VH-VL binders against NAD kinase (nadK). Designs and how they scored, part 193

Target 1, 268 residues: NAD kinase (nadK), of Syntrophomonas wolfei subsp. wolfei (q0aze0)
Amino acid sequence: MKIILVNNRFKENTEKKAQEIAGQLSALNVEVIIDNGLDEPYAGTVDFIMVLGGDGTMLRAARRYGQRAIPVLGVNMGTVGFLSNIEINELAEYLPLILREEYSLEARMMLEVAVFQQQSLLTRVFCLNELLLRSNSPRMLSFALEISGQKLEPYRGDGLIVSTTTGSTAYSLSAGGPIADPQLDAFIVTPVASHIINKRPLVVSPEREISLHLLEEREAIIGIDGQIKMDFGAENRVLIKRAPHPLLMVNLKAKPFFTSIDRSLQRQ

## First folded at step 13 (VH-VL)

Design BB87 (from Y14 with heavy chain I55V; framework fv_oberotatug)
Fold by ESMFold2-Fast, scan of step 13:
Structure BB87 (fold): chain C 268 residues (1-268), chain A 123 residues (1-123), chain B 107 residues (1-107)
Amino acid sequence: as target 1 above (268 residues)
Amino acid sequence: EVQLVESGGGLVKPGGSLRLSCAASGFTFSNAWMSWVRQAPGKGLEWVGRIKSKVDGGTTDYAAPVQGRFTISRDDSKNTLYLQMNSLKTEDTAVYYCTTHPRYGYFLAFDIWGQGTLVTVSS
Amino acid sequence: DVQMTQSPSSLSASVGDRVTITCRASQSISRYLSWYQQRPGKAPNLLIYKASNLESGVPSRFSGSGSGTDFTLTISTLQPEDFATYYCQQSYDRPWTFGQGTKVEIK
């Protein structure tokens, strides 16, 4: 059995913990590849991915490996979050279930984001939470939104979020979007502005294609899962659609979504 | 409330075949992992096999004594689990129970059981 | 296969007695052990999972302990409805295996 351990070396003791776990797995005749985010993603075949850290580390793992249909387990290392299933101190007890494939899988939709300059593809990335288009200056943006070729009236404001249902509790929530059951597949389109008239969040079929481009030359950026930032100008167009494969998340124990979000929302 | 009801048991001759059914109600059957467990008259419990939910891959696993002779299947539209038993032996004589197998937690305990159906293999 | 051996195979007890049943695995199974009760003519009922966790609806007089190879089920104050056969079961490795059973009979 071959396992990738994903961690972020810039987070305190995470690198040491990854090495300790790799040693434990090697003693059980498991081949381990460590991905600390510095190198290109491992290109070979693997059986399982273990993510050591918080939600940010899981988002990175989803971007790198989410399209390969490999089971991904989130192991929490002290940061509260929604994307982990077990705590680090529980790992030894759950290892037999992992090695014997005695676990449930939960499919989470992902976005495919393609950025073009005129007719040329500049980049293609995948993400688990959202794409954010926003102004990079005090001036509001003027931009076009198309849904499956249907052109909406031009948007004027600070920006727009296109989110998965998993991302409904991330930046989309802060911008006024709805909380969605992550087991549903849908796009959530949430405007970013304090004074936008007649522009409401939209819940859109995951079979739709969403296109964005600027109508005026402005300084803008697109953000992916809060981790990738790209400049976006009037010569650029972005196309968003459902990714070909969902992220396959591993469940070794129950983690109730609704009670977790209810507590989080009332405490904030 | 939550109920599993087995049927299809009876008397068969060695080498014969039977199909058992388990009708589920009161829970979301399509999400459940299901097992068959048998008990020979006056003897203990023996796990026969398991089928996972379709979302978890729909795979089947069997105990060695029945491997190649028994097949577990499910029809989620009818909330029904099946056990197809072929090449029956006198040693297969038992009460057959339908059980739930929690998807996660419990460390794979059998939490809900049916009433059982008796299969007798005799000449 | 992981072999499960229970002790004793039967015992006689009176209402109010403390009853202990042991279960031994042929290899370490961590805490991957459950206990079941089977009353005469009835289907088994889950009592304890993960060695020591009481199933919902099961009376608090039942308790489980142990890890690795040695496990114990205890009934602190036997009641009339507790005269039954008890089984341990390991879920560490397939095939899942049960102990041979312990019959708790009226003295």
Scores: ipSAE 0.613, ipTM 0.813, lowest interface PAE 1.7, mean pLDDT 89

Design BB88 (from Y14 with heavy chain G58R; framework fv_oberotatug)
Fold by ESMFold2-Fast, scan of step 13:
Structure BB88 (fold): chain C 268 residues (1-268), chain A 123 residues (1-123), chain B 107 residues (1-107)
Amino acid sequence: as target 1 above (268 residues)
Amino acid sequence: EVQLVESGGGLVKPGGSLRLSCAASGFTFSNAWMSWVRQAPGKGLEWVGRIKSKIDGRTTDYAAPVQGRFTISRDDSKNTLYLQMNSLKTEDTAVYYCTTHPRYGYFLAFDIWGQGTLVTVSS
Amino acid sequence: DVQMTQSPSSLSASVGDRVTITCRASQSISRYLSWYQQRPGKAPNLLIYKASNLESGVPSRFSGSGSGTDFTLTISTLQPEDFATYYCQQSYDRPWTFGQGTKVEIK
């Protein structure tokens, strides 16, 4: 059995803990690959991915490995989030279940984001939460939204979020989007501070194709899961689709979504 | 009310076949892992096999005495679990229970049980 | 296979007695052990999971303890409805296996 350990080496003690866990797994005849984010993603075949950290580390793991249909377990290292299933001090107790594949999987849809300059593909990335289009200055954007070739009336405001249902509790929530059951597949399209037009969030089929482009030259950026930022100008177009494969998240214990989100809203 | 109800038991000759059904209600059946457990008259409990949910790949696992002869399947649209029993032997005579556990948690304890259905394999 | 052996196979007790049933695994199973109660003609009911956790709705007179290979189920003050057969079950490794059962009979 081969396991990738994903960690954030910039957090205190996480690198030492990752090495300790790798040693424990190796003693059980498990081959371990450590991914601290510095190198390219491991290209070989792997059976399981263990993410040591908070939601940010899970988002990075999903971007790097989410399309490979490999089980991914979030292990909390102290900061509670929505994407972890067990705490680090519970790992030893659950390890036999992991090694014997005695766990359930939860499919979480992902976005495929393709950015073009004129007719040329600049980049293609995958993400678990959302794409954010926003102004990179105090000036409002004017932009076009198309859904499956249907052109909506122009948007004017600070930007737009195209989110998965998993991402409904991230930036989309802050912008006034609905809270969605992560087990549903849908795009949530949430305007950011619409200025002159009262635009509402849209919930659309995940089979839809969404495109965005600027209608006038502005300083804008595209953000992916709050981790990747790209300049976006009038010569650029972005195309958003459902990714071919969902992220397969491991559940070793029940984590009730609705009571968890209710509690978290009290602590924002 | 959470409930599992088995049916399909009866008298079968050795070498025969029988299909058991288990109707589930009161919980989200499609998310549940389901098992069959049997109990021969006057004997203890014996795990027969289990089936995982669709998202977990509908993986099936069987105890050695029934492997190759029994098949577990499910129909989530009908909230029903099945046990197809082929090449029945006299030692398969037992009350058959369908059981479930939460999709995760409990370390795989069987928390919900049906009432059982009797299968008698006799000439 | 992990073999589960219960002791005793049967016992006679009176209402109000403290009853202790033991379960031994042929190899270490950590805390992956559950206890079940089965009344005559009825389906089993879960009492204890993860060796020591009381299932919701189960009376507090039932308790479990142990880790590794040796486990115990204790009924602190036996009630009339407790005359039944009790089974331990390991969930450490497949196939899941049960003990042979301990029948608690009226004296």
Scores: ipSAE 0.527, ipTM 0.769, lowest interface PAE 2.3, mean pLDDT 89

Design BB89 (from Y14 with heavy chain G58S; framework fv_oberotatug)
Fold by ESMFold2-Fast, scan of step 13:
Structure BB89 (fold): chain C 268 residues (1-268), chain A 123 residues (1-123), chain B 107 residues (1-107)
Amino acid sequence: as target 1 above (268 residues)
Amino acid sequence: EVQLVESGGGLVKPGGSLRLSCAASGFTFSNAWMSWVRQAPGKGLEWVGRIKSKIDGSTTDYAAPVQGRFTISRDDSKNTLYLQMNSLKTEDTAVYYCTTHPRYGYFLAFDIWGQGTLVTVSS
Amino acid sequence: DVQMTQSPSSLSASVGDRVTITCRASQSISRYLSWYQQRPGKAPNLLIYKASNLESGVPSRFSGSGSGTDFTLTISTLQPEDFATYYCQQSYDRPWTFGQGTKVEIK
């Protein structure tokens, strides 16, 4: 059995903890690959991915490995979040279940983001939470939104978020988007500080294609999961679709979404 | 109300075949992991095998004494679990229980049990 | 296979007694142990999971303890409905295996 350990080397003691866990796994005849974010993703065949950290580390793991249909377990190392399933101090006890595949899987939709320069593909990225288009200056953006070939009235504002249901509690929530059951597959399209008073968040089928481009030359940025930033100009276009494969998240214990979000919002 | 009801037990000759059914109600059967556990008359409990839910891959696992002879399957449209028993031996004589185990949280404990159905294999 | 051995194989007790049943695994199984009660002519019922966690609806007089190889089920104040056979079960490694059972009989 081969396991990737994903960690953030810049967080307190995570590299040392990853080495300790790798030693424990090696003693059980498990081959371990450590991914601390510095190198390219491991290209070989892998049976399981263990993410040591918070939600941010899980988002990185999802972008690097989420399309490979490999079980991914989030192991929390201090910060309370939505994407981890067990705590680090529980890992030793759950390890036998991991090694014998005695766990359930939960599929979480992902976005496929393709950024074009004129007609040429610049990059293709997968993400778990959202794409954010935003102004990088005090000036408002003017941009076009198309949903499955339907051209909406131009948007004027600070930007737009295209989110998965998993991402509904991230940036989309801060911009006024709805909280969505992560078991549902849908895009949530949330305006950021729109100048047009009746622009509302949209919930659309995951089979839709969403495209964005600027109508005026402005300094703008595309953000992916709050971790990848790319310049975006009038010559650029972005196409957003449901990714071919969902992220397969491992459940070793119950983690109730609705009571977790209710507690986080202090019952507001 | 949550129920598991086994049926299909009876008397069969060595080398024969029998199919057991387990009808589930009161919970979302399609999400459940299901096992068969047997108990020979006057003896203890013995795990026979397990089938996972469709979302978890529909994989099956069997105890060594029944491997290659027994097949576990499910029909989620009918909320029914099956145990196909082939090449039956006198040692297979037992009450067969249908049971669920949680997909997480209980360390593979068997939490819901049917009443059992008796299979007697004799010449 | 992981072998589970219970002791005693049977015991006699009176209502109100404290009853202790032990279970030993042939290798370390951490806390991957459950306890079941089987009343005569009935299906088993889950009492304890993860060595010490009480299943919902099970009376508080039942408790479990142990880790590694040695485990104990305790009934603090035996009731008439507790005269039954008790089984431990390991879920550390497949095949899942049960102890041979401990029959708790009235004196």
Scores: ipSAE 0.582, ipTM 0.798, lowest interface PAE 2.0, mean pLDDT 89

Design BB9 (from Y15 with heavy chain S105Y; framework fv_oberotatug)
Fold by ESMFold2-Fast, scan of step 13:
Structure BB9 (fold): chain C 268 residues (1-268), chain A 123 residues (1-123), chain B 107 residues (1-107)
Amino acid sequence: as target 1 above (268 residues)
Amino acid sequence: EVQLVESGGGLVKPGGSLRLSCAASGFTFSNAWMSWVRQAPGKGLEWVGRIKSKIDGGTTDYAAPVQGRFTISRDDSKNTLYLQMNSLKTEDTAVYYCTTHPRYYGFLAFDIWGQGTLVTVSS
Amino acid sequence: DVQMTQSPSSLSASVGDRVTITCRASQSISRYLSWYQQRPGKAPNLLIYKASNLESGVPSRFSGSGSGTDFTLTISTLQPEDFATYYCQQSYDRPWTFGQGTKVEIK
């Protein structure tokens, strides 16, 4: 059995813990590949991915490996988050179940984001939470939103978020989007500080294709999961659609999503 | 009302075949891992085999005494679990229970049980 | 295979008694241990999972403890409906195996 261990090398305690866990797994005849986030993703075949850290580390793992149909387990390292299933101090107890594939899988949709310049594809990335289009200056954006070939009236404001249901509790929530059951498949399209008062968040079929481009030259950026940033100008177009494969998240214990989000909202 | 109902048991001669069914209701059967557990008259419980949900691979596992003779299958459209029993032996005589594992988390406990169906293998 | 041995095989008790049943695994199974109750002529019912977690709907007089190789099921104040056979089961490794059972009968 081969396992990728994903951690954040910029956090010393997670790197040390990753090495300890790798040693434990090696003692059990498991081949371990450590992904610290700085190198290219491991290209070989693997049986399981264990993510050590918070939601940010899980988002990186999902972008790197989420399209490979490999089980991914989030192991919390003491940070509050929604994407982990077990705590680090529970890992030893659950390890026999992991090694014998005695766990349940939950499919979480992902976005496929393709950015073009003219007719040329500049980049294609996958993400678990959202794409954010936003102004990078004090000036409002004017932009076009097209959903499956249907052109909506122009948007004017600070930007737009196209989110998965998993991403409903991330940036989309901060911009006024709805909280969605992450087991549902849907795009959530949430305006950011729109000057058009009747521009509402939209919940659309995951089979829809969403296209965005600027109607006026502005300084803008595209953000992916709050981690990747790229410049976006009037010569660019972005196409967003459902990724070919969902992220397969491992469930070793029941996850109290609704009670967790309820408490989080009360304390914001 | 969460329920498992077994059927198909009866009297069969050694070397014969029999197919058991287990009808599930009141929960999302397609997500459940399902097992067969048997109990010979006056004896204890013995795990027979297991089938995983399709999303978890749909694989089957069997106890050594039945490996190669018994086959577990499922029809999620009918919410039904099956046990095909071939080359039956007198020591296969038992009440056969279908049972499920807890949804979405480990520590394979058998949390929902049917009432059982009796299989008697006798000449 | 992991062999599960229960003791005693049977015991006689009175309503109101404290009853303790033990289960021993042939190798360490961490906390991968469940307890079941089977009343005469009925299917088994799950009482305890993960060594010490009480299943929903099970009376609080039932409790489980242990880890590794030695486990106990305790009934703090035996009730008439508790006269039954009790089984432990390991879920550490396949094949999943049960103890031989402990019959709790009326004194």
Scores: ipSAE 0.487, ipTM 0.757, lowest interface PAE 2.5, mean pLDDT 89

Design BB90 (from Y14 with heavy chain G58K; framework fv_oberotatug)
Fold by ESMFold2-Fast, scan of step 13:
Structure BB90 (fold): chain C 268 residues (1-268), chain A 123 residues (1-123), chain B 107 residues (1-107)
Amino acid sequence: as target 1 above (268 residues)
Amino acid sequence: EVQLVESGGGLVKPGGSLRLSCAASGFTFSNAWMSWVRQAPGKGLEWVGRIKSKIDGKTTDYAAPVQGRFTISRDDSKNTLYLQMNSLKTEDTAVYYCTTHPRYGYFLAFDIWGQGTLVTVSS
Amino acid sequence: DVQMTQSPSSLSASVGDRVTITCRASQSISRYLSWYQQRPGKAPNLLIYKASNLESGVPSRFSGSGSGTDFTLTISTLQPEDFATYYCQQSYDRPWTFGQGTKVEIK
């Protein structure tokens, strides 16, 4: 069995813990690859991905490995989050379930984001939470949203979020979007500080294609999961659709979504 | 309220076939991992095999004595688990229990059991 | 396969007695051990999971302990309904295997 351990290179305790866990797994005849974010994603075949850290580390793992249909387990290192399933101090006891594939999988949809310049594909990325289009200056954006060939009335404001249901509790929530059950597949389209009063968040079929482009030259960016940033101008178009594969998240214990989100919101 | 009810047991000659059914009620069957466990007369419990939930791919696993002869399947629209038994041997004589194991927290313990159905393989 | 051996195979006891049943695994199984009670003519009932966790609805006189290879089920004050056969089961590795059973009989 081959396992990737994903950790955060900028947190000294997580690097040391990853090495400790790698040693424990090697003693059980498990081959371990450590991905601390410094290098390219591991290109070989693997059986399991263990993410040591918070939601940010899980988002990175999802972008790197989420399209490979490999089980991914979030192991919490002490931060509160939505994407981990067990605590680090529980790992040793759950390890036999991991090694014998005695766990449940939860499929979480991902976005496929393709950015074009004129007719040329510039980049294609995948993400678990959302794409954010936003102004990179004090000036408001004017932009066009098209959903499966249907052209909506122009948007004016600071931007727009196209989110998965998993991402409904991230930036989309801050912008006034609904909280969605992550077991549902849907796009949530949430405007950011729209100057048009009746621009409401939309919940649309995951089979739809969403496209965005600027209607006038502005300094703007596309943000992916709050971690990747790309310049976006009037010559660019972005196409968003459901990614070919969902992220396969491992559940070793129950994590009740609604009570967890309710508790989290009451603390803010 | 929560119930598992087995049926389909009976007398069969060596080399014959039987299909057992297990009707589930009172819980979300499609989310449950299901096993068959048997008990020969006067003997202890023996795990036969299991099938995971639909969301987990409906993968099946079998004990060596039944591998290749028995097939576990499920029909989530009918809340029913099946055990297709082929090439039956006298040593397959047992009460067959349908049982669940919770996906979380129980470390694969069997928490809900049916009453069992007797299969007798006799010449 | 992981082999589970129970001792004793049977015991005689009176109401009010403290009863101890042991279960030994042929290899370390951490805490992947459950205990079941089977009354005559009935299906098994889960008593203990994860070596020491009491199943909901099971009386507090039942307790489990152990880890690795050696496990114990204790009934602190035997009641009339406790005369039954008890089985341990490992879920560490497939196939899941049970002990041979311990029959608790009236003295």
Scores: ipSAE 0.669, ipTM 0.855, lowest interface PAE 1.7, mean pLDDT 90

Design BB91 (from Y14 with heavy chain G58Y; framework fv_oberotatug)
Fold by ESMFold2-Fast, scan of step 13:
Structure BB91 (fold): chain C 268 residues (1-268), chain A 123 residues (1-123), chain B 107 residues (1-107)
Amino acid sequence: as target 1 above (268 residues)
Amino acid sequence: EVQLVESGGGLVKPGGSLRLSCAASGFTFSNAWMSWVRQAPGKGLEWVGRIKSKIDGYTTDYAAPVQGRFTISRDDSKNTLYLQMNSLKTEDTAVYYCTTHPRYGYFLAFDIWGQGTLVTVSS
Amino acid sequence: DVQMTQSPSSLSASVGDRVTITCRASQSISRYLSWYQQRPGKAPNLLIYKASNLESGVPSRFSGSGSGTDFTLTISTLQPEDFATYYCQQSYDRPWTFGQGTKVEIK
């Protein structure tokens, strides 16, 4: 059995724990590849991905490996998040279930983001939470949104978020978007500080294609899962679709989404 | 009420075939991992095999004595589990139970059991 | 395969007695052990899962303990409905295997 351990090299306690776990797995004849974020994604075949860290580390793992149909388990190392399933101090107890493949899977939709300049593809990335279009200056943006070829009235404001249902509790929530059941497949399109009073969040079919471009030259960026940043100008267009494969998340214990989000919102 | 009801047992000659059914009600069958467990008259329990849910790939696993002879399948639209038994031997004589694994916290214990159906393999 | 051995194979007891049944695994199985009760002519029912967790609806007189290779089921105050056969089962590695059973008979 071959397992990728995904961790954050720049968090010293997480790096040390990853090395300890790798040693324990090697002692059980498991081949371990450590992905600390510095190198390119591991290109070989693997049986399982174990993410050691918070939601940010899981988002990175999903972008790197989420389209390969490999089971991914989130192991929380400290700050409670929405994408982990077990705590690090529970890992030893659940390890036999992992090694014997005695776990259930949960499919989470992902976005496919393609950025163009004219007709040329500049980059193609996948993400679990959202794409954020935002101004990179104090000036508001003017931009066009198309949904499956239907051109909406122009937007004016600070930006727009196109989110998965998993991402409904991330940036989209902060911008006034709805909380969505992550078991549903849908795009959530949430305006950021729109100057047009009747621009509301939209919930649309995951079969739709969403396109964005600027109507005026502005300093803008595209943000992916809050971790990747790309410059975006009037010569650029972004196309957003449902990714070909969902992220396959491992559940070893119940994690009640609605109770967790309710508790989180009461503490804010 | 959560229930499992087995049917299809009976008398069959060695080398014969038989198909058992297990009707589920009171829970979301399509999400459940399902097993067959048998018990020869006056003997202990023996796990026969298991089928996982659709999201987990309908993966099947079998005990060595039945591997290649028995096939587990399910029809989620009918909330029914099946055991197709081929090339039956006298040592397959047993009460066959349909049972579930709870998804979380039970470490693969068998939570819910049917009443069983008797299969007798005799000339 | 992981072999499960129960002791004793049978015992005689009276209502009110404390009954102890043991189960030994041929290799370490952590806490991947369950206990079942089977009354005559009935299907098994789950008593204990994950070595020591009492199943919902099961009377508190039942308890489980152990880890690794040695496990114990205890009935603190035997009741008339407890005269049955008891089975341990490991779920650490496939195939899942049961002990041979312990029959609790009336004295």
Scores: ipSAE 0.686, ipTM 0.866, lowest interface PAE 1.4, mean pLDDT 90

Design BB92 (from Y14 with heavy chain T59K; framework fv_oberotatug)
Fold by ESMFold2-Fast, scan of step 13:
Structure BB92 (fold): chain C 268 residues (1-268), chain A 123 residues (1-123), chain B 107 residues (1-107)
Amino acid sequence: as target 1 above (268 residues)
Amino acid sequence: EVQLVESGGGLVKPGGSLRLSCAASGFTFSNAWMSWVRQAPGKGLEWVGRIKSKIDGGKTDYAAPVQGRFTISRDDSKNTLYLQMNSLKTEDTAVYYCTTHPRYGYFLAFDIWGQGTLVTVSS
Amino acid sequence: DVQMTQSPSSLSASVGDRVTITCRASQSISRYLSWYQQRPGKAPNLLIYKASNLESGVPSRFSGSGSGTDFTLTISTLQPEDFATYYCQQSYDRPWTFGQGTKVEIK
C-alpha cells in the first residue's frame, strides 16, 4: 500500500508530524510519499492520500490529486475547518479502518478552469472551491457572462465567483451566495459588489459551461481557491466546466455539516 | 419509519438454489452498506457477507463457508438487497437477516436489522 | 480469523441483579467491538459500539468496557425485558465474527 502525506512546509510542527506519521506507516509496511507542496505532484500509482492540516492544505491536495480517483482523508492538525474528517489525535484509532479500506467515500464536484488568450490555451487547472474574477484596482469591471451559450446582460462591479457546492461556505458566502449542501452537484454564480441592482446569485446545473471575458481593459485577476492568482485582461477568456472526476473524500465518522455551519455563522 | 423486510426463504433440497430479497424503506438505501447475517436454529449469529454502496466502490466480501456459492447484489432503484444462494448445504439452514451499518462510524456495528427469513435445507 | 469467546455461555439471574458478560478476542482488536441483545423470537438489537459507547435509545443500565483482547458487558440492575441472549462482535478485521452468545435466563 502506498500513501501520500500532504502537509504545509511553512508550518514546522506540521512537517515534524508528517515525518512521525510516515515512520509509523513505514513500520506497518506502508510506502509513504511526503508532498509539502514544493515539488511536482507525485506521478506514480497511489492507494490513499492523507492530508495533514487545515482546509488550505486540502484545497492544494485536491488541485494536485483530485482528478485521479484516489481516496483523500483530511486530518485536522488543530485548525478548525470544514474539509477534515478526523483529528490528529484520533488517527491511531482509525488507522486499521484506513489500511483495510473500511471507510465511506463522499464525492465532491470540482471545477475545470481553462484560461485562453485568443484561441490559445494558457493554463488548465482544477479546483475544489471556486474561481474568482476580481478587479485588481479600485475601478469596477465590466464583463460578460455566458452560460451554455446563453449571453446574459453585461455585469458591472468588482467581480464574480463561480463556485462548487463545497465552495458555498468559502468566498461565495462572504459575497452573498447561498449555503449549499455539499452532496449536491451545482455551480453557484455569485456577483461581487455588482452595480446592477438585480444581479442575483444563480444556482445552475453542473453540466453547464460558463465563460467570462472583460468588456473593457482593466486590471483584473482570476483567483483559484484563494491560492492561485493569474492576471486577466480583455484579451483573455475563461471557460469553466465540471471537472471529469470528483474529489473522493474519506469519511471515518459523521460530519454534521449543517450544525457546523450554523455554529460558525452565529454572532455572539 | 426505518424498516428492512426479508423475503424468499423456504424449504430447498441440498444442491438447490434460493434468492433472498430485503426491501428497505425510511432511509437512503443507496448510501448504506448492507450485510447478511444468519442464525442456525438454536445457534449464534454468523456474518455471511457485505456489499458496500456504489460510491464506496460497491465491493462485496464473504465469509469463508459461503465463498463461491453465495452472491450479494443490490438494486438501488428498487431499494432492495439480494442474496443469491447456490449449491445449498444442510448447514446453510438458518434464519437470514439483512442488516445495515452506517456509511461511517460505529466501527461497522450493525444498527438496523430486518425480522429475518427462514431457509431450510433438507432432503 | 479473529475468534470471539464469551463467558459464561449461560447464566440464571433475578430481576435487580448485576449481570456481567465477558468476551475475549484471539488477538488484539483495539476497541473494535460491539454488543447485541437478542430477545427470543426477535432480531438482534445493537446495544454498545466501539467497546463502550451506548447506542441511542438503549437504557443506561447497559455499559461496556475493555480494549485489546478482553471486554465486558454489564447490566447494572436487570429488568424483566433483559432476559435475552447477548452477543459480542469484532469489526477489527474481516470476516466479522461474533461470540457464541450468552443466554441470560430467569432463576
Scores: ipSAE 0.553, ipTM 0.777, lowest interface PAE 2.0, mean pLDDT 89

